# Designs tried in a protein design chat: VH-VL binders against Photosynthetic apparatus regulatory protein RegA (regA). Part 16

Target 1, 184 residues: Photosynthetic apparatus regulatory protein RegA (regA), of Cereibacter sphaeroides (q53228)
Amino acid sequence: MAEDLVFELGADRSLLLVDDDEPFLKRLAKAMEKRGFVLETAQSVAEGKAIAQARPPAYAVVDLRLEDGNGLDVVEVLRERRPDCRIVVLTGYGAIATAVAAVKIGATDYLSKPADANEVTHALLAKGESLPPPPENPMSADRVRWEHIQRIYEMCDRNVSETARRLNMHRRTLQRILAKRSPR
Key: E = the ipSAE of ESMFold2; O = the ipSAE of OpenDDE; V2 = 0.75 times the mean of E and O plus 0.25 times the DockQ between their complexes.

## First folded at step 16 (VH-VL; framework fv_teclistamab)

Design z6 (from v1 with heavy chain Y106E; at its last look DockQ between E and O 0.37; V2 from the best seeds 0.55)
Fold by ESMFold2, look of step 16:
Structure z6 (fold): chain C 184 residues (1-184), chain A 121 residues (1-121), chain B 108 residues (1-108)
Amino acid sequence: as target 1 above (184 residues)
Amino acid sequence: QLQLQESGPGLVKPSETLSLTCTVSGGSISSSNYYWGWIRQPPGKGLEWIGSIYYEGDTYYNPSLKSRVTISVDTSKNQFSLKLSSVTAADTAVYYCARELWLGDEYMDVWGQGTLVTVSS
Amino acid sequence: SYVLTQPPSVSVAPGQTARITCGGNNIGSKSVHWYQQPPGQAPVVVVYDDSDRPSGIPERFSGSNSGNTATLTISRVEAGDEAVYYCQVWDSSSDHVVFGGGTKLTVL
């Protein structure tokens, strides 16, 4: 079964996780290790950039908000150092959907926190996916999050359970969001 | 270090509303990796999860209590609260608040000391 | 709906190994977390995600989970390990947190 996991991950199993929340980072790192990845972790933008510079990984998961800056700075270094790195950006629940910024910087995908390790793995391993083109006039952060949720909902043929799974959120959380009007 | 402290009346009359506040110190309640929960324990009995809240206001409730429970958050005070309506003697318990670390499911990685609430006239 | 079953008590001599079980239908498909509650104190997590330890929890605490049974194992038991131990899962079908009934560990 370990051979099957290596098969699914490809030959290079290296994964960089960047998050300054130590309990979360440790929990996620152990979960991803069990899924066959070879982990490096960073708790800051500076540490993440240093690892990306010195040992660019095949995979990365990067949190946007860190005490010492913006995690997108790590995404830029990763993309420059390893063009084929598969990068997933984690965003805070309801804080900001950064689809425009993530696409422009070269992230492969993004996920809203709170996250599930299986969903993180699926996002890292998904092939051939593309993000929507950036809008010409960016909407507010709350509006971007709401619009993203609406897109996934329509893609899932308005199946709430499947939409919640794809958005990595509880079904009831999604139901509340879908009941709201678009944010101003 | 992050600490949680329950506060509120230790005695509540039957049919009234039990109201508790949890104050978070040494860390921020506005954290995307966590839910904030209430758990109770009747004297000499086991643990019962009441519900949880995310800092942006999303709530999850124990189905057996859902009709009587409201959990809310005030991020400006770094606090979250529990209201349990129409209480009876069966609601006498030690009430704990907890931080719940989420990764597809949750576990309570930090607990408050607990506060006994007695329902009696 | 989802039920976790624990034995009410386990007794063990100092220096020996205690095994506390948590039974549930297909519990092996869930992540199991374990809490220690000493008398008069709040619970504290000792094992999470079946087998992982928080910082500061000694390696003599370990866990496993397969099939219908999860097990907390405490090797080289000390008097200070006397407590009630709870298992806990998230039940996604009912969207709630479920605790076991607790197991009192007595060190003889």
Scores: ipSAE 0.707, ipTM 0.887, lowest interface PAE 1.1, mean pLDDT 85
Fold by OpenDDE, look of step 16:
Structure z6 (fold): chain C 184 residues (1-184), chain A 121 residues (1-121), chain B 108 residues (1-108)
Amino acid sequence: as target 1 above (184 residues)
Amino acid sequence: QLQLQESGPGLVKPSETLSLTCTVSGGSISSSNYYWGWIRQPPGKGLEWIGSIYYEGDTYYNPSLKSRVTISVDTSKNQFSLKLSSVTAADTAVYYCARELWLGDEYMDVWGQGTLVTVSS
Amino acid sequence: SYVLTQPPSVSVAPGQTARITCGGNNIGSKSVHWYQQPPGQAPVVVVYDDSDRPSGIPERFSGSNSGNTATLTISRVEAGDEAVYYCQVWDSSSDHVVFGGGTKLTVL
């Protein structure tokens, strides 16, 4: 985390973080500040929506699971108030389906928890919002591997830890793979 | 407020298995932002990480103890446990359970008060 | 294995500034966390991510990390600051939590 990664931020460096886990929220906020973002934080859907409506940020990180509701509601407000907002959705469910739904609604990308500040930053600043083209036949080795991992993930009832164990890989590695779009 | 409490026998005989349980209160162990760890401290010595577990069951162990350590989690009871087999006098220590906040790396943001386990015949 | 090195002890007079160092190979590229452990008590985090403070920790506690050395600085030291202080990192290459040996801070 202490790696001094230089990211190119836009002129507007405003970032809204929405998460009801206060210690996590604070830690992430500080990490993002060190990366040059100007932070506002919200600990609820209601608060997130209020901030999004009053001061639409250039960037947003939104947890989907909040105590008072669904973070997707914040995403919707952000997309309405500022369509160019770069939104990264965080999910603790490991539910790819929910994350995909979020992207369809307007999120730029999604990350599975636990995530780090570098991953978040990379996701926020990533270029190329276009979905990868459908794979051409024959399927690439990477695509085959990816699909295999996805299948095992489903077989494990979307338990990342169990999936990682079965695939003999680190949990974090698996999370990164699962967070990535389908390879070409 | 989240609290952690260690429980288990304070005395274990050599070659037996040390068993401890950490009870989490004031919050759920089923959080995606945290790992749950065991740390020990021999009398008058420093801190040694034993291992950690994610609520889904993923475990990480200190290589020096890996062959003897088992950490498990019971989400229904909001607890996680430590088993250390084939104990010797060298395993005498205060054992702490802790919550580990993860954001690319981890630190222990909440600790139990610790429980002394003495290995003696 | 990754190793953190701390001096075994540091002494300081009340009101003065204590500095506790934590050495490690390229530790500046890692996040360093610091714990305070008063006698007979459990450790408490006083600095995390090199320089951030948890709520409730006085501003007298600060941290820095660069090169091969991380430093915990305690300004205006009080008698109550007497404790053993540990630095800690997570080693990504081995996926291990690593503690320093601890530094006993004595307030003279």
Scores: ipSAE 0.520, ipTM 0.814, lowest interface PAE 1.1, mean pLDDT 90
ESMFold2 (binder alone), look of step 16: mean pLDDT 94; pTM 0.955

## First folded at step 17 (VH-VL; framework fv_teclistamab)

Design aa1 (from r6 with heavy chain Y60N; at its last look DockQ between E and O 0.42; V2 from the best seeds 0.71)
Fold by ESMFold2, look of step 17:
Structure aa1 (fold): chain C 184 residues (1-184), chain A 121 residues (1-121), chain B 108 residues (1-108)
Amino acid sequence: as target 1 above (184 residues)
Amino acid sequence: QLQLQESGPGLVKPSETLSLTCTVSGGSISSSNYYWGWIRQPPGKGLEWIGSIYYEGSTNYNPSLKSRVTISVDTSKNQFSLKLSSVTAADTAVYYCARELWLGDYYMDVWGQGTLVTVSS
Amino acid sequence: SYVLTQPPSVSVAPGQTARITCGGNNIGSKSVHWYQQPPGQAPVVVVYDDSDRPSGIPERFSGSNSGNTATLTISRVEAGDEAVYYCQVWDRSSDHVVFGGGTKLTVL
């Protein structure tokens, strides 16, 4: 009787968790397993996308800030592969614009960290609700795109040619974007 | 991988302020899943939680140490600190810093090695 | 403030099972965490969330929590398990970490 809440799960109990923080991921996975979910975990965008493509789950919790990229890419694959997937985006302080972008592409809900397992479960199982309103001080869509580009640039060791290739973008266009200050 | 190390003076005079710093290496203190805490242990006695801080600055303090404790964080240095004012001999203890993994409550999943602070004239 | 009660000591022969209790009012409604502190060393977590083990902790460490008692169980006790063991909860009513007083496990 550690939990005070009773949750009704659907017939498909599959849940994908995507977070690059292994101790947190393990703790959350165990907590969600105790609540009746059947877990798969991923520690990267690449792993999350692979699982979403091969075995699209009924439920997903996705951290949007990952070492190898933006969790939005996982949300997009999930929505494409399984339109009825219940997707909760889990965000840290200062990532409000990324959460808004996730809602725009069809995430079911978002939660700010720090959060607990009951809050996550409630967000996954809520029905008949409209998507939450955007935060009062949202980041612009340009800021979200700019942050994504900066992240890829850093992971390519600031190699402009490699970054442009990975982003499928002309080198000159990338140079102009990198020269700008953050939009807002 | 992630490591914590306490530093600061090992001897503090009564009525003065005890000041310690915890340096985080192998990971970032700006981590949304964690709080950062101080725990102490008087020689031969049990563990006593002092308080915790989230990287954005919010704190929780042990009510028994009310009004004497300040915990702060410096994200640019990847450090957090403890100040305990108006110390007495009763504040002599090994002081640990710890990472506290949060999911509705927390437990200390990484500890520093501890540093003895003695309060004496 | 919420109080956790542990016996001050437990003695057990090598190869036997040690059970270390942590008492608290309605502790079964809380998540209980357990720390091992060998002599002269920092504590390390051995069980969290009542019954889960961190990576690297052998399965002979286990935990349970119901009613007013949480229990850390160490099966096939070894000499190297000699340490002080602390239970810990989070008290939501005061946003306060509470430790038990510690139990010294002696392996004879």
Scores: ipSAE 0.787, ipTM 0.913, lowest interface PAE 0.7, mean pLDDT 86
Fold by OpenDDE, look of step 17:
Structure aa1 (fold): chain C 184 residues (1-184), chain A 121 residues (1-121), chain B 108 residues (1-108)
Amino acid sequence: as target 1 above (184 residues)
Amino acid sequence: QLQLQESGPGLVKPSETLSLTCTVSGGSISSSNYYWGWIRQPPGKGLEWIGSIYYEGSTNYNPSLKSRVTISVDTSKNQFSLKLSSVTAADTAVYYCARELWLGDYYMDVWGQGTLVTVSS
Amino acid sequence: SYVLTQPPSVSVAPGQTARITCGGNNIGSKSVHWYQQPPGQAPVVVVYDDSDRPSGIPERFSGSNSGNTATLTISRVEAGDEAVYYCQVWDRSSDHVVFGGGTKLTVL
């Protein structure tokens, strides 16, 4: 399905991927290359920071949980070296709070794992997309819907992927909905 | 190096439940980058995907087997398991566990050696 | 259900090129993965995501995917390449992994 999608990249197509999982990193790198990005990879916070300092890319995908530390450190360097860098942080379920923190410090967006290359690409290239503000006075229907989503989310042990599946909802949409209650 | 090893009884009686465990070594099953899957192969036949599980417990099953299949994960033991109920001779197969990479699509990059399970009275 | 179709067998002489096809409706829009299964052994991925190779897999193995047909190409075939080869996709509509029927490659 990925081959059917056309993405409009900027003039600078440089993308830094930071993840300490080599097989995953390799696959993601190839997937992103096929989408037109020029890839550089790092398998540690140290390496990610070094690359970010030396050659700040236009785009970055950073895993927050790395063996040698927190990917937030890479995000900070990127924001300092290139404020216009489009940064997407990847995180497992247990680090969503950290992902929210990453966005607060300048990440463009976050995705919970598992995430596919299209989702990553969309997140990187999204323009002007912000989480809708929580409604000040939600209609009864909205409240019912939100409560339903929350209940299903809890029933799924707060598993976003499973919840999205059961709700027949795009995972990213669900993430946005769930994020409305986050301290973003 | 990541290794997967299937274990369980090689013989199951008809109508009983086939139970297998896959032990993961050289890596954590609690990785957010992978699913953990079961695939079987009847003697002289092709491969059939049974289902997979994420470390958080989300499962996907082959629709043809869904009603009989349960896959579970035990992160504390670095294991995941397969239960197949109401087995018949048609369930005789070599059963493989595998690590599934998911990036919008699934493929198995690490496989166990497989274990033969024979359904016979 | 989504179905993958492979020829049951392909024969090739040593040093020649083997081509194993995998047919599926609009398979070109999917990612196709290929596994090699030697006799009595577990499958090993030889090509993933249509054309990518895992580390350790010789360059002799290549993949392509377009339209309704994916193809695994094995150049300069060796005796050790004799195996059953399976194509595999993920079907989004049913959310399950689908394997082809397998192709027995015989090296003459």
Scores: ipSAE 0.828, ipTM 0.924, lowest interface PAE 0.6, mean pLDDT 91
ESMFold2 (binder alone), look of step 17: mean pLDDT 93; pTM 0.952

Design aa2 (from r6 with heavy chain Y60K; at its last look DockQ between E and O 0.35; V2 from the best seeds 0.68)
Fold by OpenDDE, look of step 17:
Structure aa2 (fold): chain C 184 residues (1-184), chain A 121 residues (1-121), chain B 108 residues (1-108)
Amino acid sequence: as target 1 above (184 residues)
Amino acid sequence: QLQLQESGPGLVKPSETLSLTCTVSGGSISSSNYYWGWIRQPPGKGLEWIGSIYYEGSTKYNPSLKSRVTISVDTSKNQFSLKLSSVTAADTAVYYCARELWLGDYYMDVWGQGTLVTVSS
Amino acid sequence: SYVLTQPPSVSVAPGQTARITCGGNNIGSKSVHWYQQPPGQAPVVVVYDDSDRPSGIPERFSGSNSGNTATLTISRVEAGDEAVYYCQVWDRSSDHVVFGGGTKLTVL
């Protein structure tokens, strides 16, 4: 959407996109270019790692499920080569657990597919957004809410987007909640 | 190269259910990067989006057709299907299946050749 | 429901530039996609996301989108460009794909 194309990027606008789907990658690349990023693309883990090693970017969007391996390997290289790199993992629903793991090892954020370019951009540019702390002493109300969310999630066949819609929640918020252990 | 092919009866009687299948070849329907959609075109008329389905089964339907439309996906067969109930002559059209790209906005980049479905007694 | 308005027909001489408009309320805030449909054939996307071209589509095809009007421009029109052209958007409020009525381009 044209109205949301204005973003404040840092001085270094370099963005690495890693995805083995060429049509998708191409569209995403163009969308991100329109938002002011300077793009490099990789269609494999090997290529992603090579680029990350040679020219570590300020930003990266990495699919975790690639034909030649796990995008997590690219995330690791990026963290090593440029610790300040803003990394968003963008992957299908089936890789949520892995995405959570990626965030634990240094990814900035996780987005499940499908997502829009604005969501990706916001995730990349988000400042100070941390996962909500796990509830220390969840009240009974919190447990009830969590259970409710879990029930709806199951009723939606574990479809995050549908669940988020039904719960009138932001998908990212729901993802974070679902990534957390059940409240005590 | 990805190819889509529509299949099903070319003739349906009024009040019956139109049923079509789209077979995807040269690529997996289980890709998380695409929706799979149905579009129809009455003879001499414009294009009308019917609905789309994601690989995990979530669907989107044209509000004007929602009550009559069911789209399903069979990942094991690399197919997705359309059912349109209570058809009338107004449902006579060339029906296309298509691959839809998402990125906060949707467009169809690969289309089937289309199949004519005529509703007639 | 969101509505896209296209002229029913546009005529141009070979070598000239054709412009096909697509009107919609605040369409400039949406992404507009364009399809070419030759007679008896399936549609083919020629422009997506307002101005991007798929591989294989000539640079003669270009798109723009602002305000309430999107435009498909076909420069140096050829006989083979004769087709019906459709604009398309996604309507967020109803979560559905909307097509324009189509514009028949005739090459004189």
Scores: ipSAE 0.855, ipTM 0.940, lowest interface PAE 0.6, mean pLDDT 92
Fold by ESMFold2, look of step 17:
Structure aa2 (fold): chain C 184 residues (1-184), chain A 121 residues (1-121), chain B 108 residues (1-108)
Amino acid sequence: as target 1 above (184 residues)
Amino acid sequence: QLQLQESGPGLVKPSETLSLTCTVSGGSISSSNYYWGWIRQPPGKGLEWIGSIYYEGSTKYNPSLKSRVTISVDTSKNQFSLKLSSVTAADTAVYYCARELWLGDYYMDVWGQGTLVTVSS
Amino acid sequence: SYVLTQPPSVSVAPGQTARITCGGNNIGSKSVHWYQQPPGQAPVVVVYDDSDRPSGIPERFSGSNSGNTATLTISRVEAGDEAVYYCQVWDRSSDHVVFGGGTKLTVL
């Protein structure tokens, strides 16, 4: 019972963790180091993408909701730069459709927070059984992006210019998105 | 820097309900990595966990207090609250709110400064 | 319910090493967290997950956990370390956060 988990690490033990929550990131990083991974951490989409471009890891754990954007952008870079990267997405309560969208763009699996380090490790190392069953009414990737934009807009107190800056998009593009109904 | 601040009456009469609010600043209560907890400490005594709440509303309570405790959350105000019913002098304590970082179990990584609640006739 | 046992007090001279124990049945299978509570102040976590330190906690605070005993070790003790120290676990079976009774560290 004390040895319930048998983990098979590949020759490359590199793991990128992307989460803007520093105390959680540090706690998870320490827990994953104890499990044999070699850690690199990022606290933003921009930082995560930079690491994925420069030093694509064998493993990644990516939180989808980050202060500067959507973790899906990191997942896309990871899949492009390292096709065999094992990518697990951590997602919050009520975001199952977001997790399904992440799998569609290249994530290996997802976990709903709150999760423990054994669950994360199992998800990273699982073979042949990595994809969870889809929910009956999954949210599209377009809906995920739309929800993220709306969330940032509200956080910026509906300031279009500040929202556009945070989303790294042109103001006119953001205005068009905000004028539309949510994707269905 | 995330901070927690307890507020509420410092004096409560026996048999009434103790009611406290914890205000979260410098961060969001709607954080998937955390539970939000209440811990109390009678004067000169040790720490006693009262209960915890996740921002979607799920609660866990100390079994010895469960029949008298309600913890609630108001994400729009970035606050969570404690109600402890039918209080007696034994409920006199410093009450702390805390953020509980979860990764398979909890530790309290941020504490409020504490507020003394006295139960007296 | 799960019980954690701590000695009520430990005294140590400045510059020496303090060891504060936390006893529990099979505590080595649990993650143990340690809090420092200076007089009149709120607790502060100094060690989590048996042996890890939050940012800002000096490395002279360390921890270990095996069998039925977890230990908080404070090397090169300073007068400012004088506080009550609590161990804490989560008991999954009872869904209960459990604190030890506390150990008062006196720096002579």
Scores: ipSAE 0.737, ipTM 0.894, lowest interface PAE 1.0, mean pLDDT 86
ESMFold2 (binder alone), look of step 17: mean pLDDT 93; pTM 0.952

Design aa3 (from r6 with light chain S94K; at its last look DockQ between E and O 0.39; V2 from the best seeds 0.70)
Fold by OpenDDE, look of step 17:
Structure aa3 (fold): chain C 184 residues (1-184), chain A 121 residues (1-121), chain B 108 residues (1-108)
Amino acid sequence: as target 1 above (184 residues)
Amino acid sequence: QLQLQESGPGLVKPSETLSLTCTVSGGSISSSNYYWGWIRQPPGKGLEWIGSIYYEGSTYYNPSLKSRVTISVDTSKNQFSLKLSSVTAADTAVYYCARELWLGDYYMDVWGQGTLVTVSS
Amino acid sequence: SYVLTQPPSVSVAPGQTARITCGGNNIGSKSVHWYQQPPGQAPVVVVYDDSDRPSGIPERFSGSNSGNTATLTISRVEAGDEAVYYCQVWDRSKDHVVFGGGTKLTVL
């Protein structure tokens, strides 16, 4: 049993999952159901949009790369129909830029694949745009840290998982850092 | 339907390197939703995980085999491979490739049929 | 290393219920997966994430996981259920997949 992290879900527990990979979608759906969400699933952009329009959910997890198009289209519909929808975009490594774009258009957060159901849940339920406080000294410490992370990343032959392990960092955190442009 | 097929020599000499390839059909190895794993089973014994690889090249190895194992992926061929160096009779086994689903915990949902590799002089 | 312990064998009469246990330290905090391996065949997942069933797996197969023991339950056992069953977990501490030793289910 995945650590029963007791997540406090809102009154509306509706969750839309959009992913064109059926086995993955099914597993994720069941995992989220066990966490208290009420699930609807879509396997295409078209289906995701249709559901979002008809029954805008309180929560959504959207894959950005779908066979029939871009998951961003679903995100847009969700934002239009339900501005308070908590949207997490779930993307592969190659779509980080798109994930950032998704956040800009109103997604709550993004997660890089692979992720676990707890991470997804945390991302969905995270209170407040905790924009990391602007680093007091963004240039020096962050740059040093970023450079260090980049060095380790290169030393690991750009293996994210290995890098994360060596840095004792969550893969998600590392991926976020790697996705960020060099701090000026 | 996704299918996995192991290929490689069925006989390897002691101290040599065992080399196997898994060909994936009916789906892309470049999917971000899966790892690709190797599992072996000595005759009459249980299953042993060897290692797994993600499409971007991240690998995980069984600590007991780590020093001898290399797993690689070729997205252009929709294949991933296993190399096991310095083999002994103890490495005689049926070797399976499998698709591994991730979501915090991992399991294998699609398996190849397996290929017997015998280590013998 | 994380170790999963299974009984080497379980015997059951047709129509009865078989229970195969998988012991592990605080295994209840992990997700347990179960594989069926008929003789001479590749393993097939029959239960994943403690209690979920893949499509095509009969409802007779069920799983539970709590404390230090996970259990695969096969109700109304049939001759075709004779196989070796393996439990499996992910060991986060070592980032590796761990299998139990397997349980041979014999249908009497």
Scores: ipSAE 0.853, ipTM 0.938, lowest interface PAE 0.6, mean pLDDT 91
Fold by ESMFold2, look of step 17:
Structure aa3 (fold): chain C 184 residues (1-184), chain A 121 residues (1-121), chain B 108 residues (1-108)
Amino acid sequence: as target 1 above (184 residues)
Amino acid sequence: QLQLQESGPGLVKPSETLSLTCTVSGGSISSSNYYWGWIRQPPGKGLEWIGSIYYEGSTYYNPSLKSRVTISVDTSKNQFSLKLSSVTAADTAVYYCARELWLGDYYMDVWGQGTLVTVSS
Amino acid sequence: SYVLTQPPSVSVAPGQTARITCGGNNIGSKSVHWYQQPPGQAPVVVVYDDSDRPSGIPERFSGSNSGNTATLTISRVEAGDEAVYYCQVWDRSKDHVVFGGGTKLTVL
């Protein structure tokens, strides 16, 4: 698609996706293949670690909550085996404290679910313009939501209509949210 | 594996409230990748989306029905529900619940079997 | 609101190829999903994101989307493919799921 042309992929296009939700994993894998990545997928911590040890990828997207454990264990192996791996952690609603831990052990960035494939690609490729790690203090649920909205807004070059579209939100609702101060 | 089952009265009187529950089994409603939706189909007609809910409580409604519709979720019971107020004969339809897989938009990857709700005196 | 247009019916002989169209202004910029609804049954997704198949859907189901037309193609049609087929998109400007009117596939 046209939006894929603005991303600068490196020569090594290997991408490991780790998520135990098979329909989501398959949908995301197909979307990332269309964007030029060469995919390997894992549905467990054990499988993800095995791939990271045997064939450390250039890129990784890791869900933190897996049936057989915490995706942080995969992040640790990835960072050890390939220090320059670009690692994005996907977090669910209310899991921001775990995302902070992931960044502290070497994840490149985190991204809150729900997210689309362009957001994932942007997070994998972002340099210097990435949002900072969350503060040392845990963020409130309202602050996590606001930060996600702000991140998408900046990705859309502060275009309200496009941001509302990406957030699956009415334009007027987004305008009201953007007019308010950041929640505590 | 994951299954959806609609339940509720099959007959509703005009002007009353249609109330349905969808029970999720073989999986959790508290899944970050999914929305949960209601779709209806009048006899012999096409599909009409009613609305969707995310497990934290955010709702999205068909504008044509928004004034009459409420969708809610109860994660402790692994259920979500539909209330449609002030019904008329035009609300007679098969009502489906569905799981909606999100990646920038959604499609309904799992459907319930559907339940016919008839509005008549 | 955004409108999806489908032919009301398509008839094909067993073993032939069925093509079901879904028309919409600039539909090629949207992700199109297709559902099969056999008589008396709930819909089942057969193609998503224009051309991808969920697990368990035979390879003879395929899709394409370009310009103002998306197409569901069913090769080597079987009697069991007889159903109504719906296309669906997300209209982000109105926060609305939009279905086409449905196409009844008859296998003669």
Scores: ipSAE 0.760, ipTM 0.903, lowest interface PAE 0.8, mean pLDDT 85
ESMFold2 (binder alone), look of step 17: mean pLDDT 93; pTM 0.952

